# VHH binders against Mitochondrial amidoxime reducing component 2 (Mtarc2), part 6

Target 1, 303 residues: Mitochondrial amidoxime reducing component 2 (Mtarc2), of Mus musculus (Mouse) (q922q1)
Amino acid sequence: GTVAWRRTRPRRRRQLQQVGTVSKVWIYPIKSCKGVSVCETECTDMGLRCGKVRDRFWMVVKEDGHMVTARQEPRLVLVSITLENNYLTLEAPGMEQIVLPIKLPSSNKIHNCRLFGLDIKGRDCGDEVAQWFTNYLKTQAYRLVQFDTSMKGRTTKKLYPSESYLQNYEVAYPDCSPVHLISEASLVDLNTRLKKKVKMEYFRPNIVVSGCEAFEEDTWDELLIGDVEMKRVLSCPRCVLTTVDPDTGIIDRKEPLETLKSYRLCDPSVKSIYQSSPLFGMYFSVEKLGSLRVGDPVYRMVD

## First folded at step 4 (VHH; framework vhh_lunsekimig_d3)

Design x18 (from b2b with D31S S50R)
Fold by ESMFold2-Fast, scan of step 4:
Structure x18 (fold): chain B 303 residues (1-303), chain A 121 residues (1-121)
Amino acid sequence: as target 1 above (303 residues)
Amino acid sequence: EVQLVESGGGVVQPGGSLRLSCAASGFTFSSYALYWYRQAAGIERELIARIYSGGSTNYVDSVKGRFTISRDNSENTMYLQMNSLRAEDTGLYYCAAGTYDWETGEYFDYWGQGTLVTVSS
């Protein structure tokens, strides 16, 4: 027996308390590249899916398999992605566009990759797209890899070995959890404290909620949105990636991170989880799969 | 040159105790989070204990209350005190120094060679 409980049947009916409304939904097919706004999404146990395209199922790696993010290559945030039924079209400043098939290139080499200290596999996407990223970034040779659900993801037990109370889930290339949520009011609050305003794309959430108070999302344990039930995992700790301007690809390294540190540090009781990272946004796991859309009410599930 | 060297593994009876040591060189030991991983036969390597630069600790449930991780920054050494050992604790134990730095966005990862712990009668 495991210490974590698994639900095998439909949950008991709960009281629903509306806390907001979905104002925006983003899918980020390639880690660190531009997000795509969608009006509706399916939430799977491994994150958001729009048609055949899954959130953070592609990532740029060095030839040795180490991940590359906008922390090392800030200009990755300028790679725009157009979603099509069978293809992704990639565009970037100074580059000819390239078309990437969504279908897994099943005959290509599998790379052993490393993401935040954990091993994870990725299928090579071919020399054409690898050369495209290499030519765009100009610093070293790069490859693009694609995850498949037949591969082993990073498990909750590996991500949070001391947090046995967390629901079992897996992630591919997302940082920590299947779903990342921020409220508009939290961004408005942050912007009252900044000389230069930042937009939501600095923080790369999947779901943006309107109609609540600033940082109210920090208190939400279990949510129902559309057909989807989500459970709180952890607060989202922020790093230097949040200082990359999504419109210019310029990394500030200081703001908005220093302002967040001035008022959003964790309580001392949870310092072992978050250290000195400021907290902005919430991570959720998907407990009941389904669809949600922009305009859906966001409910807390309470007994 | 960065180096981590484990010692203290061996054979013990169920209910016994062992203390593992990890001696570090080639980096500023006091600035790193430090980890103990365990790999049993037929299963993948798992993180069992961590200690942050400030002394905060985390443990997996299966070892909590039985194992204690500690660090001595003056000696550049990390320890794992293992009490009330069970047959399921048998495996290779690796020390590691490395973490994702949420503040800078950097990742680094250093591993020891591993030390074998066998719990049997």
Scores: ipSAE 0.000, ipTM 0.206, lowest interface PAE 18.1, mean pLDDT 84

Design x19 (from b2b with D31S G98R)
Fold by ESMFold2-Fast, scan of step 4:
Structure x19 (fold): chain B 303 residues (1-303), chain A 121 residues (1-121)
Amino acid sequence: as target 1 above (303 residues)
Amino acid sequence: EVQLVESGGGVVQPGGSLRLSCAASGFTFSSYALYWYRQAAGIERELIASIYSGGSTNYVDSVKGRFTISRDNSENTMYLQMNSLRAEDTGLYYCAARTYDWETGEYFDYWGQGTLVTVSS
């Protein structure tokens, strides 16, 4: 006879649910310095890349290799960067323009650097740009270093040693993840609670999404944007660095951080990760490399 | 008055072809990303094809190799050439034009009214 069991061969197509649209894309070549707005970008496993320029692949360090951020030197947020083929052009208040080649001689010294207690290497960008930062900041001697993909990045295991469930990735000089995303609606919500309005540049996201509800990005696990597949890492915890005004370089130390603390603290179940830091924005890793553009729909991927 | 108007929808047999047009008035396509969305009965609206200001294109998996999106900025018109049509391609087809205005910090999102495509044997 008749076979009692009939096998249906179900074809489940991954369902794409549109949750928003990409409204802005920023690349931040130098840690703590101004972002560059772009219409399109490549997403690599280590973050955004526009041509030869990679997100947070440059960093200001002390002579001993310790990182310098806007926490110590708030005026770093006033350093403007222009992308020109094989060069970065840097401008800052009271400074003459300096041009920095993106490709460095392999003979340039490699420094041992420290970021958040972790070791990472950086290739010296030369005396001219070091003196430029030293003259701009006026507090001590500084150098600029550049990450090279032949160097070892900071791994998920080192960044989050207690969070063994997180996917494996590496970062150069970004704080915690390859991609940082915030929605416009979340910024609008925050601004309804503030006397002095803040703009997105206080928070330094790579990707800004429009067309969703406030804090809806907190629920997104897997995204498709353009050709790029991204996977949630963690919420972005905020510290005093978010109180630096990107137009003045003045550190407030209170707002918008105190307002964020009033309503954006984590659930007690995840306090071991975030402590008392308020949460604003999302960290993602890149699972499938590709390109994305301003105007692209943002899809949540659901099986 | 800002408007997007779709045309070219209709009834076609499986394996047939249709060309959809989306014409803009009251603005130019310069710097806009342009999209075709499809809404089938009982299914959420789905992005099926995109064309960006530089001419790069994206397609949803189910239409790759069958559909071709194109734009003519001089005519302020976008097209979707649909070949080898299947019953599952039946639906309302919407065009959309989107750009971000860096000067104002505002997103501009324009939608058409939709045009019906019915693939039936």
Scores: ipSAE 0.000, ipTM 0.106, lowest interface PAE 19.8, mean pLDDT 85

Design x2 (from b2b with S56K N58D)
Fold by ESMFold2-Fast, scan of step 4:
Structure x2 (fold): chain B 303 residues (1-303), chain A 121 residues (1-121)
Amino acid sequence: as target 1 above (303 residues)
Amino acid sequence: EVQLVESGGGVVQPGGSLRLSCAASGFTFSDYALYWYRQAAGIERELIASIYSGGKTDYVDSVKGRFTISRDNSENTMYLQMNSLRAEDTGLYYCAAGTYDWETGEYFDYWGQGTLVTVSS
């Protein structure tokens, strides 16, 4: 059977207040590539898992191990991924499909990679998929690497050294936290302020919540969804990546980022964390592992 | 041109002290997080100490209480004060400067060329 993991001591009974409903769940196996909509997921301490596929456990790197994202190569957002139990199938415009086994030989080379100024390892996914990405992007030689749980992830202390009060967790290739959540109402509010409407895929959340007010998720500290308990980490700061159209791979560089800056900048007291980046969505850590699914009520846990 | 230049390395007896300096040019020093890495022969480069733009510091457990990282924004210089040195502290010490621009999504990571510290009896 499934054993529920708890990072902290078991909490006493709490009142549950329903704040919304899960309307969509996405896993993004490869950093910057297209997400996969799923009806149910496991939440581990390092993020979402569907079968053998884990959220952001693959990334494209340069030959020197430096990460590559849609900020440098916007066409990465057009790489679509089909999930099977033992393999990923990758497709992209102008490319023949390629099948990647999820389980790699232990003899495959481990690369030293750099991700947001931190060292992290990745196991090489082989020459075939490396050549596939190199042929697709056409700018330089690329490789694909995969994290495994025997490797050391990036810790909270290294990610947020000025925020020593944050709970301990590790991430592989996600930017900042195991789980990223946005409400539908927040997207609706943003779209009332935009000439050209944007969809949720611009922002790449794992969990979308319906049935709440705009930006109500900014106030949620502790959530219960299905069997999973989550704790607020920080607001999600947005960069030029949010201006990449997920259907075209074209980077606008202006919208929706400029509109977000007009009303979603942080308070000066937290400028050391967020700088001039606007805030849209919430980062959560997983405190109790378990399953959640589309249609589950979202509860706020109150004392 | 961005440049990080380390100095202060040398040979010291166990229990001795050394102060490393990293002089920076070509970027806005006060905006960057700054790091000391150590590379021993046959071992991967390890982060030893960090100091953030707001003055917060962090250390690897093996050097806590013995090493102190500091910065002088007026001189564009970072320091590592190393006390109670052990044979295991022998290695090349690298200065690094990093920042992440959330607006552009660009990571900027600059490295020095390293300075050798040898702890020998």
Scores: ipSAE 0.000, ipTM 0.253, lowest interface PAE 11.5, mean pLDDT 86

Design x3 (from b2b with N58E)
Fold by ESMFold2-Fast, scan of step 4:
Structure x3 (fold): chain B 303 residues (1-303), chain A 121 residues (1-121)
Amino acid sequence: as target 1 above (303 residues)
Amino acid sequence: EVQLVESGGGVVQPGGSLRLSCAASGFTFSDYALYWYRQAAGIERELIASIYSGGSTEYVDSVKGRFTISRDNSENTMYLQMNSLRAEDTGLYYCAAGTYDWETGEYFDYWGQGTLVTVSS
């Protein structure tokens, strides 16, 4: 490999083919908690940023630093976040609101955390918010940690050791990639197969695209949206977390996952990557940083 | 307990061959993607070869056509057949098994302790 080629390569002039339009942009500051719809965002190499707030730069951990997700604590999906210039305001059923400063004192302890079998650091957000999550979830003691860009993220080499062809990037607390994209048509198709309809928030995409055919996003390799160039990483495999209703916090454990498994399993040739998990949505890395907004045309870059 | 144990390393002359083995225990071998990494002195650990549960393989350009990765699911063992060895192939060779449990959202990454390959005259 070449040094940082992905971020430093000269922009090649490519033919642009419009494949859709951005219909919604979501940022999820805290892993597993409710997303915030925004009209405009900056895309950095580590994901979306709205002002000082970065996508999945906070997560709930146990006292031992192990991550907590909606798989263990489904009611995390009910934690609402309001973005303010220097603060996050958190709300949840049965709780008084709490205000969290985005900039933390440098004296706050740095924890060794564990996320998907990998070590990652996080700065403690303080006792007040820790007690707030502990009181809300009521099962054990929890803390909230925040990633800092001076910390080492999880690399593609560690996330996908079998996929040596993947471009180099780092993520903080997102599962697998800086950007997650789904089309509206794919959700519509899924809902034709379900007794109980699901909404996009079950799947937690950053970017929702309209104006294309169902699962057309599975074919997109290089995109230009606004000023941002993105490159395909992998299809998004789905787990039991997708069965948590974002309005009730109730985990079904079966749907929509079982229906997705009935028609969205991977080709046998890539079973090592996805196992028996169904595929719904696409993961992208950011090749050229910039801004994008709701209403922007989505272009596929082709030779 | 999950374990990976490498064997087959040693000293060979340039142009020679070696076969590395990686014996796995404590997991369903057929479900995992399996890898060989190489760490040479002063160089970052590099992925050399991959073999997926379906049997497809990938190699870095420097070893393509010379090295062959294979797996025997019945023996819970992975192999790296190394032919036409060069001085630059010298290093510690690690086997690794990676799987992502999509049902839980947990990634499991298992490593062996390494086996030394020295290519010298």
Scores: ipSAE 0.006, ipTM 0.221, lowest interface PAE 10.0, mean pLDDT 85

Design x4 (from b2b with T99R)
Fold by ESMFold2-Fast, scan of step 4:
Structure x4 (fold): chain B 303 residues (1-303), chain A 121 residues (1-121)
Amino acid sequence: as target 1 above (303 residues)
Amino acid sequence: EVQLVESGGGVVQPGGSLRLSCAASGFTFSDYALYWYRQAAGIERELIASIYSGGSTNYVDSVKGRFTISRDNSENTMYLQMNSLRAEDTGLYYCAAGRYDWETGEYFDYWGQGTLVTVSS
């Protein structure tokens, strides 16, 4: 339970220092599937929302409820999603288009799913879309599930509870936090070290910031963008998923991950959180809900 | 071979106590978060208690103050001390171990067979 009434003082007012500008915003409705670029978004406590479509509120699962990601099925990154007010339209190489209603009947079966060792619920999206994913991936039977806000979400605190500074917040099917942010300068720096260049879509951020120095986002504790206040949760540790080419669905398994490991490993003091994973990008929680858009200045809140 | 073996379940009167044990083998126990789940008849499986590699613990509200989870990394064993047992605590108790490897993006997830706890008069 929350004991917000025990807060001894209101949050201290701070000066705003502009650190960059929003250059790109993506929503990823289905975990591991292609992102949708939007010009404007609402930020809720559980992540980005465009109309009725929420970030990572859909997930592909095996029949036993275990999550499926591009780590096991790299071709998921080729599933493109078109947003309509009441529908998602899915397309993939070699597949007929399928239309999925966003609002499901309350009578649809609720599955017990498992995501990173935590139980989480999902409402079945129906046999048609299940068969569509099964036919596309061709390895075993799959289903699609949808989270709704009446369900109990996951918290990063349950994955890393030794880290007392992590706040209590809920997410549906994202790996870690409601908002994932990377700067353009960090991607430029990484690409100076790579023979084959990678684009931002390898890393699947929600918000891309321009106008700052490489890895400056690693220092940002509290941000104001548009009407939205965000607070740092942790650095984004990278895994083999970052080696999947978003245009081909081919998993490299080596780059850019090996290059990231050569210079982006964590300080020994925080090895209990990140282990040997390289760090690229930042996870944020949403402290004040609101809207933001491409072109908005990004402010750091400074004491 | 990876194994988790539960013990300590049984029949107990309301207000009584039981200690469950979970003995693990075949993996680096100290690196894993450890969990107790409960499955009661007609009720969905629920997470009752967690203990993480750093020693932090978490409990579902219905067992706070009554149950205590602990781990012994030298013996590769996790425990659940259950006090002030109620009829509603009846169920199959499952030991589980989990670790997310940020390096590979794999989640390692191991489960025991369950041990039955019956609270009746």
Scores: ipSAE 0.006, ipTM 0.257, lowest interface PAE 10.7, mean pLDDT 85

Design x5 (from b2b with D101R)
Fold by ESMFold2-Fast, scan of step 4:
Structure x5 (fold): chain B 303 residues (1-303), chain A 121 residues (1-121)
Amino acid sequence: as target 1 above (303 residues)
Amino acid sequence: EVQLVESGGGVVQPGGSLRLSCAASGFTFSDYALYWYRQAAGIERELIASIYSGGSTNYVDSVKGRFTISRDNSENTMYLQMNSLRAEDTGLYYCAAGTYRWETGEYFDYWGQGTLVTVSS
């Protein structure tokens, strides 16, 4: 039996405890590329959506469909995106801007792609944007693909097959979950331990919360923000990609990761999930779809 | 050079049994999680069974109780024992070896070429 499912009774209305306030919201349309700050967003079961633009619904792939991230191409973090009703405008250092339509012809080829050893499909965005990325990165031929909600997403169970107790949800091109959240207090705490300060953009959260204590988000199981209900999935494990400077595209390989490892390693009971990766931030699934905005109170739902 | 080579596929009657083998070379086999994936015509490749270096196993519900995954680190070989086979089990079976290292942000995966299992009507 599942303790989260109440077979014999309706759900009770939970008590709401305010734990903070939304201070920032980012959408990252293209995996590894720069985020777009927005004042309001919808949250769907597959992540944030602003109009027709969805979080991590595009990604750069090699010709063979393998994922490309800022680990291989750190300069991807410098690709900036402007959201328009029907288009994305891409800009990067040394490049002419390119405009990408959000709606693609159904005749565009569907590629079989791979992320973290898992299969996922993507519709080709066309030769013009493929050549744009190829010219920008200068190392090999690349393509851009777009996920469609009619395609099958990736599930948490496939990423962590030994951890069958984890909630099973679907995502397109995000690493792990539909929503990634960090508190400002946690970043402040980390920076007290660093000689060179880092900003929130190193960690690429969708939602930033102010008004709580450092690492208090590690304790939040269920949240209500605006109309949206979210449930904890995993703590966010950090890797060498965390050391890429979002303003320069230079990978440090050491900080802030080494400092995080000194005090943010997981409990031995969950080492099978996180290994030796330090934990910074939280992954959430969306349980009740709706809208949220900057300035909204963040409530913990307590039974 | 890293290689994974599947064997043991074939045609079998409903209710029958079959044992697949996956022979590995070119990497430290005992350090890797090992997987069996299945791909039927017209559908995506799906994970059906996994075994970690520590011996823990996981199965999709459709094969649980019928299939058993195992590994022999001394022979660099992984197995899938398939019992009570059904028409729905027909497909290409791929072995895979991989680990995701959060430290480096890399997924190291190696794939076999696939072996066909056909459950006759």
Scores: ipSAE 0.000, ipTM 0.196, lowest interface PAE 13.9, mean pLDDT 83

Design x6 (from b2b with D101S T104K)
Fold by ESMFold2-Fast, scan of step 4:
Structure x6 (fold): chain B 303 residues (1-303), chain A 121 residues (1-121)
Amino acid sequence: as target 1 above (303 residues)
Amino acid sequence: EVQLVESGGGVVQPGGSLRLSCAASGFTFSDYALYWYRQAAGIERELIASIYSGGSTNYVDSVKGRFTISRDNSENTMYLQMNSLRAEDTGLYYCAAGTYSWEKGEYFDYWGQGTLVTVSS
């Protein structure tokens, strides 16, 4: 028959412009729960992975499979996670510690879940952890589900059906993209406008960059960090979840969101994407998988 | 001890110019974003100009094109060059320096005492 030829793309010469340094890396195993600071991470096409633990591969759901976030249950931000080789250890105020295996419970049922109006599957994590979340939140019955790479993620076409120009990627339980990045300078700028100061954990980025200008990350298209090449997806639109204090679990509903709305609304030309949401931070897709670590220089790739 | 000290305030006629200085001691400027705030009578304190560690700048619309913020990290000093001054520019001008502390997990800032600028005919 016919031999199938694969077109090899020639490498283009690029200039690397250092725009900052990685100052912090967080992985968030469970959606809305506390992040884990790590010194090094792998970046996969579906987001960060530290050892066997993947970013936002677990999610709290109602019995009917509908997602639960800190919007409905702000105290989820107080659930702390310790990473072990084969399990996660969960702690929360007033709760006994519980151990969650990282290994997929492959014999458990699969739920059809709903995340911002899109269908996504999750494997049930069992009655013990479900009862733990139910006892912690005290409002209704909850379950925990785990994503598996054999399940279909949410695609760019489903997330942004009117934006055909966006690169192709998939996400599990993250809101919009595999990687979320914010600069320290942007947080400092925001705090100059706030009576009550906020810390980076309000915004839940995976990667924090130092040494750049406030909102300079809004201009970065293609980045090289460590071995990883990332491409801009969109600015991160902020909602009421941004007003949950990560230390108290109290939802303010007003700040810092109202302050962000006063100066961080989108240009009219992109209102179809962002509506009236203010923009703070950047979403990236992973174009070349690899490792990055705290202290790595952040390079913009310029043609 | 940490301090920010403003200087250069005074009385000028409309259309005139002033240059404000903010000198820091007890800490190093290079890692900090630096700000000028203005407080006019009966009006809340407003951020009017920012300069970040890498040198980019932001201005509130009312001063854009008339005011220029700059920094000299070697002298630990920040400046605000004010041109084409208007009566509404009258107020107390405060310098501030802000950063995020990973060691403490929190934002903190340092503030000057303020310097008075009066634009009057």
Scores: ipSAE 0.000, ipTM 0.203, lowest interface PAE 15.0, mean pLDDT 84

Design x7 (from b2b with T99K D101S)
Fold by ESMFold2-Fast, scan of step 4:
Structure x7 (fold): chain B 303 residues (1-303), chain A 121 residues (1-121)
Amino acid sequence: as target 1 above (303 residues)
Amino acid sequence: EVQLVESGGGVVQPGGSLRLSCAASGFTFSDYALYWYRQAAGIERELIASIYSGGSTNYVDSVKGRFTISRDNSENTMYLQMNSLRAEDTGLYYCAAGKYSWETGEYFDYWGQGTLVTVSS
């Protein structure tokens, strides 16, 4: 079928080299909450979309609009989400389930939010879900906000003002880019160095690739997966958030971060971007919109 | 209404063969991508083989050359031919069907109940 372009940059025909196969796809509707495994997805210029549900289009905020992540509230990783046709169903330990409409509550208040020092708007999702998160976390009052594509996202220029060479894109509530990808081989390599093994969910990728060598994804600049063309943005720098166990919500603060720091620090030439954060996984922008599926071959586009 | 029913599982000796079938009803089978997943004891469910509506196929490295996925759109059935079976192929095998509707924005994802394959001497 016909695939829509959201980027207008011309694409030249290039040789395709198969580098792996898609083994898993996750969408994360609410920032810091559990991901949903899907067998196929649409990739839009702002990230993955499954049906009406978009990746990281909801986030938990304090009453003043400041973001809340699993860094401050590790138990957010235990909030599970079921995708329904027009609804999200939320579940968490000790809580009755709550049903959240996917449709934007267009008559509700718009909050001015702050995400890593940048302004971004969000539509209030109502008192019922706000009270649900407040009762679950028990530390202070919280609200849930939803992004709308009519709102201005965070642009590359605002996210990385010193990195003028990066391609232009926008994100809602993701940290860095529309798409986050890790290979299975990279996780296997990390686990050979760890006493306590970690699973992929510690790192929250959208796409997992099998069939390649460890850290081979660090070398991929442009990919074709299904109908979707993606371009490398940055390596994914890791912080204390990666030490939260996705099954328990317990923050370790040390592993796997200390092990990653022992062998995955950046070259001094790019220290201005990554500082002392270890690198694990890759961020991509979506250049050509389309669908991709678990089992799709992953092609590198080479000149 | 919608059903995926696996069959063909059983106990087999190492080096033996089995053919799994997945019979589908209640949806337009020919429009869907189809998958075989395997769940072994102590291991998370993994995708082992896929076949798309256009007929292209993919396999996990451990089964390449030994397993063959195929589909019969006229019979609404998907198959997995498993040859040269090994002890590590033991597990619960699930069929799955998936389709994204660009027109409606709906994602359709159907799963079978699974069929057990045991490879033992």
Scores: ipSAE 0.000, ipTM 0.135, lowest interface PAE 18.5, mean pLDDT 85

Design x8 (from b2b with D31S D101S)
Fold by ESMFold2-Fast, scan of step 4:
Structure x8 (fold): chain B 303 residues (1-303), chain A 121 residues (1-121)
Amino acid sequence: as target 1 above (303 residues)
Amino acid sequence: EVQLVESGGGVVQPGGSLRLSCAASGFTFSSYALYWYRQAAGIERELIASIYSGGSTNYVDSVKGRFTISRDNSENTMYLQMNSLRAEDTGLYYCAAGTYSWETGEYFDYWGQGTLVTVSS
């Protein structure tokens, strides 16, 4: 009789090469709204989590469930969020503040939502916050929805069906991947080419790295930061959202996008993914969950 | 006006075969990625097969080896050949055509009305 054979192959030993230091960490609880700077975060397979608050687990939608972003409503970037133990406090110009429970409103209706042509669910956050966003934006009726981990997110097979080589991951309301990283040096390089300087908040990264050369992050395949192992997914293609000033909510529609296009276009071999969008920043998946903090060294894992 | 019209659905016994067609008009068919989605009553739509302008295909694991997606750019038609059908393949099948512009962040998608496939004894 044949005995079932099992072979375990251990991971090859990796050298750790320090490439930089974490200088800033942001969580963005509500899609398109202002980020919250944190000194420490957990990285889960679906992205950053600080306490009970998860990155892009809330989203503004139209009554029909279609997503709303700062591409359509630029003033969403002016909605500031304060994290309290069990609550989000929302503030915006001309508005009284509103307090939203972090706890899932489990008795409320589930909406079928549409995000970049994909179906995704969200739990309705109630009439009070819906009316708050409707009164703030003044263009049409809006709702706020909250994702829960019991719901199915968007998988790599749905996000990039042409790209079978990509590792498996799942996201709720982020555009593309669990983690978005940019270096300070890349922002400095961009600003040498711009008349009006832009700050990192134009690009909405989760992690900012200092101490490396401009666009060095484009070459990083596997990273160890704190307890967290991350693997490269794709370069971050930039759209008109990057032309919204995060301090004024005014959409320029041209800069910094035109300047980025002058030198950051993709290689022809990957034009099917990126088209004519310029590349600025990197998307990563989380391979080993854990904690990281501001001040942590960033290591490249090399054989 | 953009239209996608599905046909070929029906009732079939387990182990049987069906060929779905999606006839397109009103856009440059050859430039678009094309998709088949499946939806059971009260459940979200699942992407089951994709075919890109260059001819590359992708399938969800449950249909690999049983379903084949193809396109005929001269006839502006996409097909789904379904073999070895199972009871769990029962559902409403939608064709879709889409482009995504990274520059504007807008997704341009067109959907058919759906065609019903029922696998029963």
Scores: ipSAE 0.000, ipTM 0.212, lowest interface PAE 13.8, mean pLDDT 85

